# Designs tried in a protein design chat: VHH binders against Probable histidinol-phosphatase. Part 36

Target 1, 306 residues: Probable histidinol-phosphatase, of Schizosaccharomyces pombe (o14059)
Amino acid sequence: MPISSHSHSGQFCLHAQGKLEDVIQEAIQQGFQSFSFTEHTPRDRVEDLYPEELHLQPEDLFKTFDEYVNEARRLKQNYGDQINILIGAETEYIRPESVELLKSLNTKYNLDYFVGSVHHVNSIPIDFSPELWQKALQHVGNNPEQLFIDYFEHQYDLMQRLHPLVIGHFDLICLFAPEDAKEVFKNSKSVWELIQRNIKYAVSYGGIFEINTSAFRKGWKTAYPQQRLLELMVEQGAQLTLSDDSHGPHQVGLNYHLAKSYLDKCGITSLCMIEKGPDGNGTVVKNVTVDNVWSKFVGTNGITNT
Short names: E, the ipSAE of ESMFold2; O, the ipSAE of OpenDDE; V2, 0.75 times the mean of E and O plus 0.25 times the DockQ between their complexes.

## First folded at step 15 (VHH; framework vhh_7nfr_2)

Design y4 (from y1 with S31D; at its last look DockQ between E and O 0.63; V2 from the best seeds 0.00; counts 0 for: pae E 3.0 > 2)
Fold by OpenDDE, look of step 15:
Structure y4 (fold): chain B 306 residues (1-306), chain A 122 residues (1-122)
Amino acid sequence: as target 1 above (306 residues)
Amino acid sequence: QVQLQESGGGLVQPGGSLRLSCAASGFTFSDYYMYWVRQAPGEGREWVSVINEGGDTTYYADSVKGRFTIARDNVKNTLYLLMDSLKSDDTAVYYCAAPYEDYYGSRGFDHWGQGTQVTVSS
């Protein structure tokens, strides 16, 4: 019975598809035992709007997020008997001041947890396009090592100040890295020291690293994170969870068969499922076997690559 | 591949009306927000109107609010823009577009057709 700790819908994400209800219905149809709603947090500055949000103002994003939380709660009430539903959010850490906004959102909505993600380096998006990645590189003097360093420093700041339960796509910075930059990533002692630091810190406060299958549909041979990082995480005693990072019903459970193969290759036999605490407050982490996660997995998304 | 084809533009007098159409193919049209964007000579592209997947939610730029109406037919995979009370300032090439994420993870507002020329002049 599959799980996903990170997902989006077209209803509340303009580069995604489908209604939030359609997403959860698909998850139920596929036999998911746990599914988390984790829409992007709003941004409070015009310059931080996504390209697809050009018609909106920051106030609109906050309204949309409010509607998201309300809809998520409604769906949890209606479908919670069929599937474990968590209501969280994926962070937008754009600058140090972003953390205060994230905290305020948590106070207002009492979210189950955050997916701690970094999509910007020095306030420049690094996962929108290759061109923007290059822009980020130029900002640091065309020094890829510095770009990676800054990314992991942002990640560390986010973890220290917010303690997100789930660490999202740990090595997202590599998505649009050209081959020469990838070589720098692989060989930089400085970068890997920071990676080790970040992993160790997340482990220390009980953070969970997601196996994010969206990497497959983006052309990777592995999920997020890459194998060397995953091995390092395991060595450090990291707990892992599974996420499709789906952007609509058509991507619920997408490429989970590839994830299974990847986990098997890496000798991983256990994952973490997030549940609501028994008192209705907080969350608990349950260990589930890989065999259990892939047991009775029905539907075609889990075995197709689109 | 994604294809968008705009039509319906032309020359009209101030106060006149036009109806633009955009034929979409190569993607699941009904799953996407759709946009009208325009570009006047010497100016950058500006958004005009947006409609959600089901067509029940619409947005308009302040410059066209109350005059333009966006609509869609998901069966015909067609986007529409009804333009009333046209002004000289509405003169531009009009494009339909959709936000997307491609196979490689690139996302944004980058799907455009060839556009259709709208000229408002006395």
Scores: ipSAE 0.246, ipTM 0.692, lowest interface PAE 1.9, mean pLDDT 92
Fold by ESMFold2, look of step 15:
Structure y4 (fold): chain B 306 residues (1-306), chain A 122 residues (1-122)
Amino acid sequence: as target 1 above (306 residues)
Amino acid sequence: QVQLQESGGGLVQPGGSLRLSCAASGFTFSDYYMYWVRQAPGEGREWVSVINEGGDTTYYADSVKGRFTIARDNVKNTLYLLMDSLKSDDTAVYYCAAPYEDYYGSRGFDHWGQGTQVTVSS
């Protein structure tokens, strides 16, 4: 029975589609045993709005997040006996001050967990478009090694100060990297020392790295993380989970058949599922086999006939 | 193949009116917020107006508020911009857009056509 630890909907995210209820209904139809709601956290500065959000004010993002939590709780009440639902959020780490905002959201809403994601480097988006990725590179003097270093330093700061339970798309910084920058990534001793540091730190506090299938729909031949990183995580004793990072019902379970092949190739036989603690406090982590995750999967998203 | 085609521009005197249309195809039009964006000579792109999927929520830039009306017809897959009380500052190429993710994951605010020229002068 499939799991997803990271998802979005068009009800609360302008670059996604469908209502949150449509998303959970699709997960139920596909045989998911666990599905987490993890909408983006609001940003409190006008300069942090994405291009599709420029008609809004930061206050609108906070109102939307409040509406999200209310709807998520309603859906858990209505569907929670059919599927394990967790209510969390995906972080927006933009600058060091971002962590204090994230902590305040957790205090206000008592979220089940965060997906700890870094979508900006030096306050510049790195997952929106190649143009903005290039702007982030220009900010560090067109030095890809420094851009990668800054990304993993931001990730480390987020890990140290928030302890997000799920580590989102670990290598997102590579999404729009051109081939020459990818070669720098592959060969930089400095970057790989930081990668090892970040993995070890997350392991030390019980962090769980997501295998995120959205990379396949963006043209990658692997999930996030790439194979070499996944192998390093396994060697360091990391726990792993699965997500589609769905942005609407059409993306629930998308390319999970490709993820199965990828995990088989890498020799991965166990994943983590996240549940509420026994008295409703905190979370607990349950091991599930890869075979079990796919045993009742009936989703067809990403499957074609030839 | 995703296509957006703007029409309805032209030369108009100050105080005049125009109605722009944007015909959409190749995607599920009713699933997307739709945007009007304009670009004046020598300037960058400026958002003008936004409408949600169902057409019941609209947004306007301060420079056009009260003068422009955005609308959509989800049966005809067409976006509209009714422009009243036009000023010389409204002279620009007008584009329609949607925040869709392309095949490689880019969510850039790109244009699929030539746009439609609106010129306000006497």
Scores: ipSAE 0.376, ipTM 0.741, lowest interface PAE 3.0, mean pLDDT 90
ESMFold2 (binder alone), look of step 15: mean pLDDT 79; pTM 0.785

Design y5 (from y1 with Y104W; at its last look DockQ between E and O 0.78; V2 from the best seeds 0.00; counts 0 for: pae E 2.4 > 2)
Fold by ESMFold2, look of step 15:
Structure y5 (fold): chain B 306 residues (1-306), chain A 122 residues (1-122)
Amino acid sequence: as target 1 above (306 residues)
Amino acid sequence: QVQLQESGGGLVQPGGSLRLSCAASGFTFSSYYMYWVRQAPGEGREWVSVINEGGDTTYYADSVKGRFTIARDNVKNTLYLLMDSLKSDDTAVYYCAAPYEDYWGSRGFDHWGQGTQVTVSS
């Protein structure tokens, strides 16, 4: 029975589709056993608004997040006997000061967990477009090695100060990297030392790396993380979970058939599922077999009759 | 292939009116907020107006509030901008946009067509 540790909806995310209720109904229909709501955290500075948000003020993002938590709780009450629902958020780490905002959201809402994601390097988006990725590169003197170093240093700072339970799309910095930058990524001893440091640190506090299928819909032959990174995580004893990073009901379980093939290729037989802890306090992490995760899966998203 | 095609621009007198259209294809139009942005000569692009998926919530930049009206037709996959009481500083190329994600993962806000020229003379 499938799981997803990372999801969004068009109700609370301008670049997604559908209502949150549509998303959870689709997960139930596909046979999911666990599905986490993890909408984006609000940002408190006008300069941190994405281009699709320029008609808004930061206060609007906080209102939207409040509405998200209320709706997520309603849906957990209504559907929680059919599917395990966790209520968390995906971080927006933009600068070191972002972590204090993230902590305050957790205090206010008592979220189940964060997906610890880095979508900016030096406050410049790196997953929005190739144009902005190039701007981030220019900011570090057109030195791809330094851009990658900064990404993993930001990731490390987030890990150290927030301890996000789930580590989001570990290698997102590579999404828009051109081939010459990808070559630097592959060959940089400095970057791979930081990668190893970050993996070891997350393992030390019980962090879980997501296998995120959204990379397939963006033309990758692998999920996030790429195969060499996934192999290193396994060598280091890392815990792994699965997500579709769905941005609407049409993306629930999307490309999970490709994810199955990828996990088989990499020899992975066990994943983690996240549940509420005893007495409803905190979370617990439970090992599930890959066979169990795909059992009773009836989703067809990404499978065509062509 | 995602396409946004703007039309309806032209030369108008100050105080005049104009109706812009944006024909959309290649993505699920009714699932997204739609946007009008404009670029005056020698300027960067600026946000003009926004409309939600159903068309019942609208936003306007202060510079156009009360003069412009955004609308959408989800049957025709068409976005509209009715511009009234036009001023010389409304002269710009007008573009429509949506926050869709293309095949390579890039958001649509960094893809621009030719736009439609609005010129307010006198």
Scores: ipSAE 0.505, ipTM 0.811, lowest interface PAE 2.4, mean pLDDT 91
Fold by OpenDDE, look of step 15:
Structure y5 (fold): chain B 306 residues (1-306), chain A 122 residues (1-122)
Amino acid sequence: as target 1 above (306 residues)
Amino acid sequence: QVQLQESGGGLVQPGGSLRLSCAASGFTFSSYYMYWVRQAPGEGREWVSVINEGGDTTYYADSVKGRFTIARDNVKNTLYLLMDSLKSDDTAVYYCAAPYEDYWGSRGFDHWGQGTQVTVSS
């Protein structure tokens, strides 16, 4: 019975597919026991709009997010007897001031949790395209080590100030890193010291690191995070959860078979499932075995690689 | 891989009309918003018009409102831009764009075709 702690829909994400209801129906069909809605948080500045959002204004994003939360609540009411549904959001940490916006959203909507993600370094997107990644690199004087350092400093700031329950795609900064930059990442003592710091801090407040399978469809041999990081997380006593980071029904549970193999290779036998607290407030984290997560998994997306 | 091919551009006089087409392949066309963008010489890229998956919702830049009409045929995987009352300021290379996230993770206006030249001149 699979789980996903991080997902998107075409209804509320312009580079995704399908209605939010289609997504949850697919999850139910595949036998998911738990599924979280976690659309991107809105941005309040025009310069922070995605390329696909240039026709919109910040006010439109906030309206869309409001509609998302309402729809998510409706779906939870209608499908909650069939599947555990959580209503969260994935963070956009673009600058230090972003945290205040995130907190305000939490106050307004009382979300179950945040996926703590960093998609920008020094306000420049690092996961939109290779070109923008290079732009981010140029901004720091073409010093890849500094780029990585800044990324993990942003991540640390986000964790300290917001304490997101789930830490999203921990090493996303490596997605568009060229080979020479990847070598710097692997060999930089400074970068790995920060990585260790961030892992330790997340563990200290009860943060959960996601195994994010979207890396596979983006050409990685591993999920997020890469094996060396995953091993370090385990050594630090990290809790792990599973996410497809699906962008539509067609990606629900996608490449979960590869995730299983990856977890087995790393000797991981337990994952965390997030549930709503019994009083209807807060969240509870439960341990589930890897065997349980993959039990009765009937979805075809889970065994296909695209 | 995502492929977009624009056509229909040309030379027209002010007040004239053109119809652009964009043939799309390599992704589920009917599942994505589609965009027309343009770039004039020496200018930056600007969005022109956007249409949702089903075609029932459209957006237009202020500069083209009331003159341009975006449409799509999801059976033919084709995007259209009907341009009426063309002005000299509409002279640009017009591109079809998709926000599809490809295998490598690139998305947004990074996915466009070779473009089609529109020249409005007396």
Scores: ipSAE 0.352, ipTM 0.737, lowest interface PAE 1.6, mean pLDDT 92
ESMFold2 (binder alone), look of step 15: mean pLDDT 78; pTM 0.785

Design y6 (from s1 with S53E; at its last look DockQ between E and O 0.72; V2 from the best seeds 0.50)
Fold by OpenDDE, look of step 15:
Structure y6 (fold): chain B 306 residues (1-306), chain A 122 residues (1-122)
Amino acid sequence: as target 1 above (306 residues)
Amino acid sequence: QVQLQESGGGLVQPGGSLRLSCAASGFTFSSYYMYWVRQAPGEGREWVSVINEGGDTTYYADSVKGRFTIARDNVKNTLYLLMDSLKSDDTAVYYCAAPYEDYYGSRSFDHWGQGTQVTVSS
């Protein structure tokens, strides 16, 4: 019975598809035992709006997020008997000041957890397009090593100050990295020292690293993270969870068959499922076997690549 | 791959009307918000109008409110912009855009066609 610790919907994300209810219905249909809603957190500055959001103001994003939380709660009430539902959010860490906004959101909505993600380096998006990635590179003097360093420093700051339960797509910075930059990533002792630091720190406070299958649909041969990182995580005693990072019903459980193969290749036999605490407050982490996660997995999204 | 093809532009006098069309392919058109944007010579890109998936919600820039109407036909995968009471300041190349994330992970908003020229002049 599959799980996902990171997902989105078209109802609350402009580059995604489907209503939030459609997403959870698809998850139920596929036999998911646990599914987390984790829409993006709002942003409070006009300059941080994406092109698809130019018709909006920051206030609109906050309104959308409010509507998201309310809808998620409604759906949990209606479908919670059929599937374990968590209500979280994926972080937008754009600058150090972003953390205060994230904390305020947590205070206001009492979210189950955050997916700790970094999509910006020095306030420049690095997962939007190759062009913006290059812009980020130019900002640091066309030094790929520095770009990677800054990324992991942002990640570390986020972890230290917010302690997100799930660490999202750990090596997202590599998505649009050209081949020469990828070589720098692979060979930089400085970068890997920071990687080790970040992994160790996340492990120290009980953070869980997601196996994120969205990498497959983006052309990777592995999930996030890449194999060398995954091996290092395991070596450091990291706990792992599974996420489709779906952006609509059509991507719920997408490429989970590839994830299974990847996990098998890496000798991973256990994953973490997040549950609501028994008192109705907080979360608990349950270990589940890989065999259990893929048991009775039905639906075509899990075995097709679209 | 995402393909967008704009048409319907032309030369009109102030106060005139035009109807732009955008033929979309390469993605699930009916599942995404769609946008009209424009760029005048020497000016930056500006959004003009936005419509949600089902067409029941629309947004307009202040400069075009009350004059322009965005619409869509999800069966034909076509986006429309009805432009009435055109002004000289409306002169620009008009593009349709989609917030689609492609196979490679790029969700750049620059999935433009060639655009269609709208010129408002007496």
Scores: ipSAE 0.347, ipTM 0.734, lowest interface PAE 1.7, mean pLDDT 92
Fold by ESMFold2, look of step 15:
Structure y6 (fold): chain B 306 residues (1-306), chain A 122 residues (1-122)
Amino acid sequence: as target 1 above (306 residues)
Amino acid sequence: QVQLQESGGGLVQPGGSLRLSCAASGFTFSSYYMYWVRQAPGEGREWVSVINEGGDTTYYADSVKGRFTIARDNVKNTLYLLMDSLKSDDTAVYYCAAPYEDYYGSRSFDHWGQGTQVTVSS
């Protein structure tokens, strides 16, 4: 019975499709056991608005997030006996000061967990477009090694100060990296020391790394994380979970057949499922077998597009 | 493989009117907010107007509010901008956009079409 720890909807995310209710209904139809709502956190500065948000003010983002939490709670009430629903958020870490905003959101809403994601390096988006990725590279003197170092230092700061339960798309910094930069990533002793540090730290506080299938729809041959990183996580005793990072009903369970093949290739037989604790307080992490996660999965999204 | 083709621009006197059209294909048009953006010579791009999926919520930049009207036809996959009371400051190339994500995950706001020129000349 499938799971997803990371998702979005068009109701609360301009580059996604469909209502949040459509998303959860699709997950139920596909046989999901657990599905987490994790809409993006609001940003409090005008300079942090994405290009599709320039008609808005930061206050609009906070209003949208409030509406998201209200809708998510309504859906959990209505569908929670059919599917395990968790209500969290995906972080926007833009600068060190971002963590205080994230803590305030958690205090206000008592979210079940964060997906701890880094979408900016030195306040410049690295997952929006190749052009902005190049701007982030230029900011560090066209030194790819330094860009990767900064990414993993940002990730580490987020982990240390927020302890996000789920670590989002660990190697997102590689999405728009050109081949020469990817070669630097592969061979940099400094970068891989930081990767090991970050994995060890997340393990120490019970952080869970997501296997994120959205990389397949973006043309990768692997999920996030790439195979060598996933192997290192296993060597270090990391806990793993699964997500589609869906941006609408059409992406629920998308490429999960590719994820199964990838996990089998890497010898991974166990994943984590996150649930509400007994009495409805806190969260509990359960181990589930990979074979059981795909049991009763009836989704066909992406099967003929591989 | 999104295609956005703007048309309807031209030369007009101050106080005049134009209707811009944007023919869309290669994505599910009715599922996205649609945007008009413009770029004057030597300036950066600025947003003009935004419309939600169903067409019942609209946004306008302060510089055009009350003069411009955004609309969409989800059957014809066409976005419109009705421009009234045109001013010389409205001279720009006008582009339509959607926040779609391409095969490699790049969002459409960095992949502009040719646009349509609007020139307001006294």
Scores: ipSAE 0.559, ipTM 0.822, lowest interface PAE 1.8, mean pLDDT 91
ESMFold2 (binder alone), look of step 15: mean pLDDT 79; pTM 0.793
ESMFold2, look of step 16: ipSAE 0.535; ipTM 0.812
ESMFold2 (binder alone), look of step 16: mean pLDDT 79; pTM 0.802
OpenDDE, look of step 16: ipSAE 0.317; ipTM 0.709

Design y7 (from y1 with Y33W; at its last look DockQ between E and O 0.51; V2 from the best seeds 0.00; counts 0 for: pae E 11.2 > 2)
Fold by OpenDDE, look of step 15:
Structure y7 (fold): chain B 306 residues (1-306), chain A 122 residues (1-122)
Amino acid sequence: as target 1 above (306 residues)
Amino acid sequence: QVQLQESGGGLVQPGGSLRLSCAASGFTFSSYWMYWVRQAPGEGREWVSVINEGGDTTYYADSVKGRFTIARDNVKNTLYLLMDSLKSDDTAVYYCAAPYEDYYGSRGFDHWGQGTQVTVSS
């Protein structure tokens, strides 16, 4: 019975597909035992709007997020007997001041948890396009090592100040890295020292690293994170969870068969499932076996690469 | 691959009307918000109108509110823009766009057609 700790819908994400209800129905149909709603947090500055949000203002994003939380709660009430539903959000850490906004959102909505993600380096998006990645590189003097360093410093700041339960796509910075930059990533002692630091810190407060299968649909041979990082996480005693980072019903459970193979290759036999606390407050982490997660996994998304 | 083909542009007098069409293929059209964007000579691109996947929610730039109507036919994979009471300031190349994330992970407002020229002149 599969799980996902990170997902999106077309209803509340303009580059995704389908209604939030369609997403959860698909998850139920596929036999998911746990599924988390984790839409992107709103941004409070015009310059931080996504390209596809050109018709919107920051106030619109906050309204949309409010509607998201309300809809998520409704769906949890209606479908919670069939599937474990968590209501969270994926962070937008754009600058240090972003953390205060994230905290305010948590206070207002009492979310189950955050997916701690960094999509910007020095306020420049690094996962929108290769061109923007290059822009980020130029900003740091065309020094890829510095770009990676800044990324992991942002990640560390986010973790220290917010303690997100789930660490999202740990090595996202590598998505649009050219081959020469990838070599720098692999060989930089400085970068890997920060990686070790960040992993260790997340482990220290009980953070969970997601195996994010969206990497497969983006052409990777592995999930997020890459194998060397995953091995390091395991060595450090990291807990892992599974996420499809689906952007619509068609991607619910997508490439989970590849994830299974990847986990097997890495000798991983256990994952973490997030549940609501028994008193209705907080969250608990339950260990589930890889065999259990893939037991009775039905539907075609889990075995197709589209 | 995502393909968008705009049509319906032309020369009209002020106060005239046009209907633009955009034929979409290469992605699940019915699942995405769709956009009309225009670019006047010497100006940057500006958004004109947006419609959600089901067609029940629409947005318009202030400059076109009350005059333009966005619509879609998900069976035909076609986006429309009905333009009434056209003004000289509406002269531009009009583009259809989709916030589609491609296989390689690139996303945003980067998928455009070739555009269709709209010229409003007396």
Scores: ipSAE 0.417, ipTM 0.763, lowest interface PAE 1.5, mean pLDDT 93
Fold by ESMFold2, look of step 15:
Parts: C-alpha cells; sequence; structure tokens
Structure y7 (fold): chain B 306 residues (1-306), chain A 122 residues (1-122)
C-alpha cells in the first residue's frame, strides 16, 4: 500500500493543480496507506516571490499558509480513518536568515515535520529555469564545483539548524546542470566529501532521505537521488522514504511503477513510513517493505508499460 | 513557437480610453494565468494586471485599480486590457506575458509580446 511523504496542491500552490481534497481522494483511490501534506512555506520578502506570485505580497503567502493548515486539519478529521495523514511543510531556504522564519512557523502551527529542501543557492533559484541556474553559476565565477559546494553547504546549514525529518530531493542542484557540469559533479572529491558529511549528519539525527519520483517526469532515468548517491546513503545506514512530490491529483503516484523498478535495481527492500505518535504528539518512523508499499497499488498515473 | 501580439495602443488625451488586445498562439492559452506589464521610459517593467485561467479572478496594481479592467476570451485566445480615465503616468509600452510550466518543473515569465505603445499627452 503506497506512501508519499511530500506533496502539493493547486489550492495553495499556484504552479500546482486541483484542490487538496482532490489530492487526498486520489491517494485513497490508488490505495495509499500514508500521504503527507507538505505545502511550500511562505517567503517574507518581495524579492523572494516566484514569477507566478508577481501579483502577490509576502503577507498573502502567510495568509495562504494559514488557510492550508486549517484545510489540512479539516481533511485529516474527515479522511484520517481511511488513510494516515501527516501535516507538514516543505522548506524554502533562501539565505541563512530563512531558518528563523521556518522555526517560527513550526512554533505557530506545530507541524508534524518539514521536508528540508534547498531551492536556492546564494539566494538564486536553481530549480526554476535553466536561465536562473546559469545565473547562479555566474555568481560563483562560472565554477560548477563551487556551485555544488555552496548547495551542499546550504543543505548542511538547514540540517544543522532545523533538523528536518525528511531530506527533500537531495541532488536537486543537478536538475538543470548541463552535461559538462554533471561531469564535474561526478568527479569532484571536494563535493563528495560534503555529500558524505551531509548524509552522515542527517543519519545522526534520524533524518530520512526521500526517494522522489518527480525526477522521472522531469526526464531523469532515476528518481531523486541518483543511483550512486542512493547507494552511498544505503552504505552509510540512511533511512529512506518515498514521495511523488505531486502537484495535483494527476501526479499522485505518478511513475511509481518506474520507482519500483529503480528500487529493485538498487537492491532496496525497505522504506520508512512516517506516522503521528500514538499519543498524538511527535512522529514515529516505521519500517515497511518495498513489497508492502506496492501491494494493493492500483494507480495508473504514468503507466506506459511495466 | 509561442506568439503574443499586442495591439490597440496609441496617442490619447488625459481622461481618454483605450482597449489593448493580445492575440495568443502556440500554447494552450486557456490553461495560463495571463499578465499585463508595462515599462515607462527609463523605468523597469511594472506589472499592471493579472487574470486566471477561467477569467473569474483578477488582480490589479494599486496605480490602475478602478480604472483598468483585464479580461480574456478563451475561444478567441485573446487577452484584453480596458483602460479608462488615462493619466500621463500611464504612458508606457504595454506587454502581455504568459508564465509557463514545462514537464521539467521549470516556471517563469519567458513569453512576452513585442509591446504596444500607449502615450497619454495633450
Amino acid sequence: as target 1 above (306 residues)
Amino acid sequence: QVQLQESGGGLVQPGGSLRLSCAASGFTFSSYWMYWVRQAPGEGREWVSVINEGGDTTYYADSVKGRFTIARDNVKNTLYLLMDSLKSDDTAVYYCAAPYEDYYGSRGFDHWGQGTQVTVSS
């Protein structure tokens, strides 16, 4: 019975589709046992708004996030006997000061967990467009090694100061990297030392790395993380979970058949499911087998042949 | 392949009215939020108005609220800006713009028309 630890909806995310209720109903129809709501955290500066948010002010994002939490709680009350629902958020780490905002949101809302994601390097988006990725590269003197170093240093800062339970799309920095930059990534001793440091640190506080299937819909032959990184995570004793990073009902369970093949290829037989603690406080991590996760899965999103 | 073509600009006296049009092709117009953006001489680009896919949600910059009306016709793939009570400060090149999302997860404003000049003077 499938799980997803990372999701979005068009109700609270302008670049996504559908209502949050449509998303959870689709997850139920596909046989999911656990599904987490993890909408993006608000940004507190005008310059941090995305292009689809040009007509908004930061205050509008905080209002939207408040509405998200209220709706998520209503849906948990209504559907929680059919599916395990966690209510969290996906971080927006833009600069070191971002962590203080994230802490304040957690205090205000008592979220179940964060998906700890880095979408900016040196305050420049790296997952928005190839043009902005190139701008981030220019900012570090057109040195891809330095861009990768800065990305993993930002990830480390987020890990150290927030301890996000789920580590989001670990290698997102590679999304728009051209092939020559990907060769630098593959061969840099300095970058891989930081990668190992970050993995060890997350393991030390119980962090869980997501297997994120959105990479398939973005043209990758693997999920996030890529196979070599996933193998290193396993070697270092990392815990793993699964997510579709869905941006609407059409993406719930999308490419999970490809994810099954990928996990089989990598020899992964166990994943983590996140639940609320038995007293309703905190989170509990349970091991589930890969066979159990795909049992009773009836989703057809992304089916082309298995 | 995306094409946006603005028209309807011109010279008008203060207090006058104009209707701008933007003919869109090369994408599924009805799936996109559409924007009007303007650039006054020597200034950066300023958003003016936005309308959602269905045309039932609109927003306006404070400088134009109550005077400008954004509309769309999804059958004709056309975006409109109805400008009333024009002021000298409205003098600018007006652009229509479309944000996009591709299957790689990229988002941004990367489709602009050539612009249409609106000049408000006596």
Scores: ipSAE 0.000, ipTM 0.344, lowest interface PAE 11.2, mean pLDDT 87
ESMFold2 (binder alone), look of step 15: mean pLDDT 79; pTM 0.790

